# Designs tried in a protein design chat: VH-VL binders against p80491. Part 2

Target 1, 258 residues: p80491
Amino acid sequence: TNKIKIGHVHMSGCTGCLVSLADNNLGLIKILDDYADLVYCLTLADVRHIPEMDVALVEGSVCLQDHESVEDIKETRKKSKIVVALGSCACYGNITRFSRGGQHNQPQHESYLPIGDLIDVDVYIPGCPPSPELIRNVAVMAYLLLEGNEEQKELAGKYLKPLMDLAKRGTSGCFCDLMYDVINQGLCMGCGTCAASCPVHAITLEFGKPQGERDLCIKCGSCYGACPRSFFNLDVIPEFENINEIIANALKEGESDD
Short names: E, the ipSAE of ESMFold2; O, the ipSAE of OpenDDE; V2, 0.75 times the mean of E and O plus 0.25 times the DockQ between their complexes.

## First folded at step 8 (VH-VL; framework fv_iscalimab)

Design r2 (at its last look DockQ between E and O 0.01; V2 from the best seeds 0.00; counts 0 for: pae O 13.3 > 2, placed apart)
Fold by ESMFold2, look of step 8:
Structure r2 (fold): chain C 258 residues (1-258), chain A 120 residues (1-120), chain B 112 residues (1-112)
Amino acid sequence: as target 1 above (258 residues)
Amino acid sequence: QVQLVESGGGVVQPGRSLRLSCAASGFTFSTYGMHWVRQAPGKGLEWVAVISYDGSNKYYADSVKGRFTISRDNSKITLYLQMNSLRTEDTAVYYCAKRGYTWEPWFDYWGQGTLVTVSS
Amino acid sequence: DIVMTQSPLSLTVTPGEPASISCRSSQSLLYSYGYNYLDWYLQKPGQSPQVLISEGSNRASGVPDRFSGSGSGTDFTLKISRVEAEDVGVYYCMQATETPRTFGPGTKVDIR
């Protein structure tokens, strides 16, 4: 089994997405032992030049006034087969949307941008931070997509498709996306996580159901990334109910072939 | 059922202030953002401002930013618009408006309006 | 801001005959789920505006079926298949895609 090259590229972020990746503990060690080389991570490694990568995990939004960061994100796209926006800051801007100044909740010009405004992005992993399990699953599915057999590549494609579709949708995550993908589909559990995560108080609950004020939305994606149902719909949930078993079989099969 | 009733309009001189009220009923006021929309005499409609359900966040049209303040009192089920430094071009009928249920962006209910005339 | 235009600005129609009003936006109002954030309002003489059509084509509750909306993206049409006396007033389109919300200039419909 060949290892894939994974890097963590840190833009304007809090490092919480990297910490979430690290919270896979022994699972991370297994991945790094058998399936992936961490070839770039300024927080964890001493490599200072952006290398060739199969998968770039990019955390944080890009400050336009930081010339080095703008050049680094462009170089990351150039040197990577797959670019992943890791976390809501990279996907949608998240709280960095507030750094735009002024009253406008839908600004046209800003100091901080989601990475997809500057480069083409292949996969989104929303959340602040995304769960350790989601990051691990994406890493394993990226491995299977690149090195797996045809059955494994098909599974990886199905798993990644919703996350790739998010990247194609754009860099704005509004409450309306949650409404269309979750609430209108009857998937809402009434947990209130979306309302609690909204930094502009555009969302509240009435009768166990979210209510939203679209005109106050800053398109930060916080509610969408926090919802446990936001990017997996009814059509694909059954295929992934045993995902832990599928991942365990893939990891054991690779070990047996060693 | 749903009712919105504006009050507080009148005739004032330029540079003066007025405070508009909108009494609401027939829906759970405390879970809705609320809007003001105005219409100058013989002219079209202009959106003015929005306030979040809890009053913590607000957004204004550029024509009124810095002069008008939207506010609400959820215990009195009332929306307010404080209009300072009034200009002749602020002369209009002012409507309060409610968006549709859940998240629907159109204004499904409007009040009857209250006339504000700014002239010497 | 998204600029909304309407044509015609004034329309006189014989009762029982059809009427058609166009609305154009400076930017697409189509969202990725196939919904258009365009609404039509009627303001009858001496009254506040009332929603007729939401999201380009959905009639509001209590609106007669002689009203229909069509179009997508940047070009929208409101049609009245048979104009009645109670249809007199000013018709506005409004975009709800971005804040600030913006209205068309209005189309005054009269009967002859």
Scores: ipSAE 0.463, ipTM 0.774, lowest interface PAE 2.7, mean pLDDT 83
Fold by OpenDDE, look of step 8:
Structure r2 (fold): chain C 258 residues (1-258), chain A 120 residues (1-120), chain B 112 residues (1-112)
Amino acid sequence: as target 1 above (258 residues)
Amino acid sequence: QVQLVESGGGVVQPGRSLRLSCAASGFTFSTYGMHWVRQAPGKGLEWVAVISYDGSNKYYADSVKGRFTISRDNSKITLYLQMNSLRTEDTAVYYCAKRGYTWEPWFDYWGQGTLVTVSS
Amino acid sequence: DIVMTQSPLSLTVTPGEPASISCRSSQSLLYSYGYNYLDWYLQKPGQSPQVLISEGSNRASGVPDRFSGSGSGTDFTLKISRVEAEDVGVYYCMQATETPRTFGPGTKVDIR
């Protein structure tokens, strides 16, 4: 048992995901004090080499014409136990997919890919940005997965399973994910969160359920990431209270978490 | 650079107590879990106990549970093993071992060990 | 507890010849992402144990390439392609999937 090493790897993006993580405020401080060391974060410190990490939080997509970025993402995979695509850019390319030769300062940078197209990714956290809570919870669960007892590891695995499945599904998000995994499963509560999260307003609520316009969908995966029931599968529902309790306890000072 | 130095071993009678220490250096002690492993004379290795980086979590082998207490003082960069109700079968060289990173659950560094002999 | 076994328990090898040690676990040591939490340690005569192979196949720093680890799940093998005099000692496998950590009984390797 020890503090895990977490790194934030910034690829091509706006840094909004890191800001979202920071919005955890005291929660983040507690995590850093008791459970994790931030060993890499270019936003905070200029480091020459990517260190070994237990968890790599990768923000942004990868420009193929930027050889350094391509090497960095590969290096990240080699030096990390768990690679997390943090945000819709890293997961699916998102808005960076529209950067196809339109940059003035680096006109040669014409193509950007989600990191999953270049390396194996373990966990997707879609959203633009993802909620602070979800990022925090994933960090805690990652810790438990790596450092927890057998029960905690199992629980953490269950918690992360939907996000791990997203990573396995591929580098293309869609409203269809919400339709297939939530709405068609009878899990939709009609809360409207998905519609509110859509950056292009491609989702409307009709008759208590979301309707997505395929032609407007930019395949950013934000709707699925923001949906409170996307995380609610049949495997985790019975453990929901226990999961929340573990997360809450992990954020308390002086308590044993492993 | 990493060094682990065990001390406190000796000869004791059954039923007595002994406290072992492991002085650590060369790494950030307070961020790593530490273990005790013992080896009876001419026998194999046996895991004894582990303590988390901050001392909040402890686990013991069944053979020593209820009798041994693992602890640490991060300010002194020292690992301890309080051994009570010692038995003849506790006779062994006791090693402190450092855990690697989270993805390195192996013991990357070992001390030289300290001998504990329990005999009537 | 996970029970670890080794075979053989003793091995005498001519210098320059290969050696192979088997380790078996009562439970699968395969964890997430294809990692096996099985480690190999060498204890040379009069010394403390030292890690040789971690996670089934990863050579520790400073370990010669003549050492290799393979296997997955419950069956693992340590191979020495060319045994040298300095390789004499007792080799232990250890599972690190759960507490308590458990060691194999050890394999004593001697030079003929």
Scores: ipSAE 0.000, ipTM 0.482, lowest interface PAE 13.3, mean pLDDT 85
ESMFold2 (binder alone), look of step 8: mean pLDDT 92; pTM 0.945

Design r3 (at its last look DockQ between E and O 0.01; V2 from the best seeds 0.00; counts 0 for: pae O 14.6 > 2, placed apart)
Fold by ESMFold2, look of step 8:
Structure r3 (fold): chain C 258 residues (1-258), chain A 120 residues (1-120), chain B 112 residues (1-112)
Amino acid sequence: as target 1 above (258 residues)
Amino acid sequence: QVQLVESGGGVVQPGRSLRLSCAASGFTFSTYGMHWVRQAPGKGLEWVAVISYDGSNKYYADSVKGRFTISRDNSKITLYLQMNSLRTEDTAVYYCAKRGYTWEPWFDYWGQGTLVTVSS
Amino acid sequence: DIVMTQSPLSLTVTPGEPASISCRSSQSLLYSYGNTYLDWYLQKPGQSPQVLISEGSNRASGVPDRFSGSGSGTDFTLKISRVEAEDVGVYYCMQALETPRTFGPGTKVDIR
């Protein structure tokens, strides 16, 4: 068939992003039945070498003192058409940023980096963990981008664009990114998730509005990945409010060819 | 109105210690990070240190790291700078400073400053 | 650390004349969203510094419209369209992009 080769590459992570993918249950079975061959996943498959992949889902940050991990992430980029940073640890470092050189700490024996500091990354899926639905949707859209007709590629491109734009922006997330993307756009609901997520206590709330201390920020992206409004805007989210129906219609069009 | 008042400056010999205080009023002190900035006589401004709103995180200029300790007491609405192993190069007027509302990075309010002179 | 320079280091003006102060940074102060992390302060004789201009061009509250800021990237200018006696003091630029915050050496403005 015309399945894509997908793999899960595990760096320094808790496996929670893989568990979130697995929480699709029957949706995961359909993905593996109709759209993708799982060609690498040390938890679920017995392949020991990094094979050629169409899509690599990379969980976790990279420990620089783990030389095998550094070589594996570079090999993953070489062997893969699309590299996805799966989860906030892979995208921005999340809590592992404490080992990265920054204002707060510079530990001698452990340094952890988001994967984008070492390789070029195509798509970010932030969250700790990201929702099962978002992971599924990205996998299906990657399939359509690689194997679909021109209409399906256009649909996949529109869906993935915000996540690809995050990858182009880099591996750093600052509270000021929430100011520009969320608060200044009128999207903030005052939930306080950004403040609760900040490992260096650079963010607090006053009168329902977040406040940030830029000089203490370590650029870890924890606040950005935790904010429910940060990486999709209202124009994109409303367009895809019926994402399951949109996917089903796109796949019917490709199957009919007429 | 916002007010910042420094105290504790004076003349000390090299190697000695001194503790500066900054009394704050007119804003919610416990939600703002606080800064120290110094100015040597006849010279320009030099940033010294910052402390998080709850005191849990701190950062220092390289010129003072290991010798100075910034701290705060939110119940007394006071910022502190403990200066140990003082050098003649530490002679300066020391200001406490507050950043702007939300995340605005400039210093919108400064204290009047307190002079520290290190000489023998 | 980002090094900040200013020119001239001193300036004597006649009241009513314009003045212009230049500031340069060793690295771009432009952020991805188009924001510029440069601020201007005035320290009047015997006083603490006061913010005049934020983000390169935004006048702080209560600052007269004779003060204006311009520039981008690494080169910035503070202009005073008509210098008054109350404008005497030392003008500093400061970058707020990276920690540690760094200041220019100052420009002393005097009247005669």
Scores: ipSAE 0.499, ipTM 0.796, lowest interface PAE 2.4, mean pLDDT 83
Fold by OpenDDE, look of step 8:
Structure r3 (fold): chain C 258 residues (1-258), chain A 120 residues (1-120), chain B 112 residues (1-112)
Amino acid sequence: as target 1 above (258 residues)
Amino acid sequence: QVQLVESGGGVVQPGRSLRLSCAASGFTFSTYGMHWVRQAPGKGLEWVAVISYDGSNKYYADSVKGRFTISRDNSKITLYLQMNSLRTEDTAVYYCAKRGYTWEPWFDYWGQGTLVTVSS
Amino acid sequence: DIVMTQSPLSLTVTPGEPASISCRSSQSLLYSYGNTYLDWYLQKPGQSPQVLISEGSNRASGVPDRFSGSGSGTDFTLKISRVEAEDVGVYYCMQALETPRTFGPGTKVDIR
């Protein structure tokens, strides 16, 4: 079994998503040892040329006035089998939409777009930042999708399906995602994580359930990414044990389900 | 803009071999799975084989398993089908088909096909 | 293997009239989130197949809105609200849930 090639592509952002990935600690080391090679990461290595990759983890949004960034994201799509929007900036623009010329950018940098507006994206990992676990799991599932046997590929597909569907929805997230996929499904446990994650405090807890203010929602998708139940709808629940088992096995020392 | 052009078809005797090619253009070839589908004269469509985007994974219909080999050269942007031990029932127009979106399993583009005739 | 069937195998329709083709699978084609891996293809005379409907109900790019796909589980229907001369050909359903991909036998649609 071959290791997959993963690259981290940093667009306009704070690098918080990469930090979150790094917070996997030994888990990340395990991934890098057994499953993936990090072939591109500007924060770690001075490699300017975007190589061919199996998976591109793209962090940040794209400044439309930065021609280099626009070309880089296009190049990323060309060079990658799977493009992952890593974090709410990449997925939905998030706070970068409001940082026009004010976040250490040139005043002429006025427009920041989620990467999906410029290229086709296969997987969304929303959050600000996404949980380390989710990022890790997506990496593992990507590996299984590419290098696993039929059963593993099927399982990986099932796991990634919600995130792939999210990517298909477009470059606008909202509280309604939680409403449709979590609350209306009876999966909400009233933990308040979504409210806490909202950068504009558009979510309140009422009677143990979140309420979103449409007028305040900035469409960043952070609430959905932060929700511990957003990934565990009725379609995923039957596979939950299998998914956890395969992930656990993948992370075991010297062990693989290959 | 997407184009798939099959070639290599012809008339061969049973037991012989033939290699088909499909030249692709207009898309990032190396990111898509590719399929072969065939159609016997006056008959329906029959799936033949699939190869993953990087060639690491291959699957075949039972009817051709052990005889046909699907491969690809991403540097040449070409899909291949090596057909060995050909049988009369292998007579068909062979289409190469592109997988849809990266994770979408339908075929969004088809070539014009190349005719393979196996006859004694 | 999943076995696909179609009904009818042949259909002659007056231009402007509706047409309906049924497709059945031996197994459910439901995957997740309501996604159903059933595709419809049209092969016009002398041409290669082309996708009409993907995942049960999604019209492909450039496909007229007179075409619609419906159904779930094991029963699917392709409808043409108003058949036109250009709609003549053989329609195939295909399951894309698992390998091998399997096609229905095809439905030949002609106009009177």
Scores: ipSAE 0.000, ipTM 0.476, lowest interface PAE 14.6, mean pLDDT 85
ESMFold2 (binder alone), look of step 8: mean pLDDT 92; pTM 0.946

Design r5 (at its last look DockQ between E and O 0.52; V2 from the best seeds 0.00; counts 0 for: pae E 2.5 > 2)
Fold by OpenDDE, look of step 8:
Structure r5 (fold): chain C 258 residues (1-258), chain A 120 residues (1-120), chain B 112 residues (1-112)
Amino acid sequence: as target 1 above (258 residues)
Amino acid sequence: QVQLVESGGGVVQPGRSLRLSCAASGFTFSTYGMHWVRQAPGKGLEWVAVISYDGSNKYYADSVKGRFTISRDNSKITLYLQMNSLRTEDTAVYYCAKRGYTWEPWFDYWGQGTLVTVSS
Amino acid sequence: DIVMTQSPLSLTVTPGEPASISCRSSQSLLYSRGYNYLDWYLQKPGQSPQVLISEGSNRASGVPDRFSGSGSGTDFTLKISRVEAEDVGVYYCMQALETPRTFGPGTKVDIR
């Protein structure tokens, strides 16, 4: 079995997404042992050149005044088969949108954009940070998409479809994503996770359903990423058990040896 | 029936402070962000401020930033606007406004307004 | 901030005749899925503003069908098919795309 090449590309961000990935613990080890090689990760290794990758996990937004960053993100797209915006910063800009100059160390850095504004992105993983499980699952599905049999590729495609659709939708998230994709679809459980995840307290619950404040929404996509039903759709539901089984099986071999 | 009733307006001298109140009823106040909008005499509408449902997040128009403070007491179902360092240009009828349901950004209800006159 | 403009600033109309008010924004108010965050308000004499049209073309509850909104992006139009005496007041457009919200200068509509 061929291992895929995964790189973590860190743009302008707090590295919280990478930490979340690392929080997979044994799951991450299993992925690295059996499915993927981490060929690029500046946090872990000082590598100057972005290598060819099967999957690029890009964390953070891009400062337009940082020429190196702009070139790196473009290089990433050129050298990667699949580009994943990892986290709300990469997807939507998130809190980095508020960085409009005035930074003490780099006052000339005045504008930060989500990576989708600069390059084509294949998959969005929204969240701040995204759940470790989701990141892991996307990695597994990416592997299956690239190296799996036809059935596995199909399932992986179905699993990734909602996240791929997010990438196609653009670099602006909003509470409306929950409205259209979850609430209006009758998928909302009224759990309040979205409200709890909102960094600016723009979401409340009323009559068992989320209420959003348009004026306060910073379009970070955290609510959608945190929602337990955001990735459910009518097309995925019939395959949900199968998908989970595939993921579980992919991870089991590592647990049995410990 | 949704009702918004502003109070606290009056005549004040420049540099003084005034606190406006908006008493709300007829809806779940604690789940809505609330807005202030003002209108100078014979002039148009000017958005002033917004506050989140729990008061944790606030935005202001540049014209009032640093001088005005929007707040709320959900237990009293009341919205407030603390106006400090008042200027003559702050003279206006001040309205509290409620957004629409769910994600609706338009103001579906307005108070009757309270007049603030800043004059020497 | 998004700058809103309106034209004309005043309009005198004979009862029963149509009226048209234009609103322009300095930035596109079109968001995803075709929604325009542009609202129209009417402030009748001595009253508080009231919403007429939301999201460019949606009549608010209770608003007569003689009112209609059209446009997309940066150019919007409010039309009154047959102006009535009760339609007298100042009409404002407002963008709700970004904070701060901004209003047009208003269009005063009177009856001849």
Scores: ipSAE 0.508, ipTM 0.801, lowest interface PAE 0.9, mean pLDDT 89
Fold by ESMFold2, look of step 8:
Structure r5 (fold): chain C 258 residues (1-258), chain A 120 residues (1-120), chain B 112 residues (1-112)
Amino acid sequence: as target 1 above (258 residues)
Amino acid sequence: QVQLVESGGGVVQPGRSLRLSCAASGFTFSTYGMHWVRQAPGKGLEWVAVISYDGSNKYYADSVKGRFTISRDNSKITLYLQMNSLRTEDTAVYYCAKRGYTWEPWFDYWGQGTLVTVSS
Amino acid sequence: DIVMTQSPLSLTVTPGEPASISCRSSQSLLYSRGYNYLDWYLQKPGQSPQVLISEGSNRASGVPDRFSGSGSGTDFTLKISRVEAEDVGVYYCMQALETPRTFGPGTKVDIR
């Protein structure tokens, strides 16, 4: 019955990452019933005091000219055990790196940074938005990391390691990261999502494989966040059944009983 | 077998224009960005420009920015360099170059080059 | 721009003797996961450049074993264990980490 304190901190984002979390439907209800208290969630009339949190899910990039946002992201780091960059805007800047201003009703807000440029971030969940399943799995593993027994904490750490390693890498994501983590590993399925997402047309496909022009890359991270296999963790394959059973039991998947 | 063949070089006066062409074969031209690299006589190599696979994005060295335009015609399998407002320091052999397969940034194939001489 | 330097700028060797060429960059060319964005080219007399070594140490296809590349970060070395007549030409290092691509000034290798 021990619950962790989770908050959603909304910076300069479209709320799509929060919507993706909500698309877990009954899974979200189960998490809030049994595993987590939602102690903070941004609204138009946001509460001014950021509470103590175990896990902060931060959506969006930070506008440097918005002093309140800069103060809020720093307070979030101070008040939180684990800070998660939720979505590619928080991880890498995503679309905001390509903006010349004017998408917001305050044109002086033309300098948007991923949150890792301002604070230390523990976990990245890339995607625009990340899948509901990925967000759910990270939430369950974060619970196990904080409240699990030693074996569960070790498994959670192993599961989260690739996402924590992304956070240590920094706030720039180039096409070469996709090449190193996906294509060189033989994980590419040839779907073309990386090419379609590239704002500078640095990526195309030949014979079902990506081709990249590094000289044109602006390091926005869009291709990496859009790839369905960029966070694939080969080290947990032997544990795959166990991980799925833990998640299913926590969320009543499969053999659930009413 | 990859081949790159430059043409269009010659002798021109300062302030004039010249257009270089690079005919490509032996690879899927429309999926590769293409580069121009030049070499002044008796001097080293200088990178000039790159163009995306579809021609939609371009980047230039500061020494030529605003004067040169890189372009391509994928239906003719040809890369171009339009050189305007030529200066004596633009005198060089101009090479077109292809990067390595998939993501390799190094230039695996170069043309034989075409000489541009800018003198009065 | 990343400035590339080479040492020596000219080298005359007796056939069969070793040669060593140094290349230095103004900033690290090491990318995460251990990749160095440094390549070596050989331009033989009257020819266009040809890639010799990629990523600091990987010989290109058809390059003899007598060529080797080493180094990381800002300091790289190309070694020719036994120079032959066909090795005459100008050797360039090039960084591919940042745009614009930049080349070293070249090292001319001649045979005595």
Scores: ipSAE 0.491, ipTM 0.795, lowest interface PAE 2.5, mean pLDDT 83
ESMFold2 (binder alone), look of step 8: mean pLDDT 93; pTM 0.947

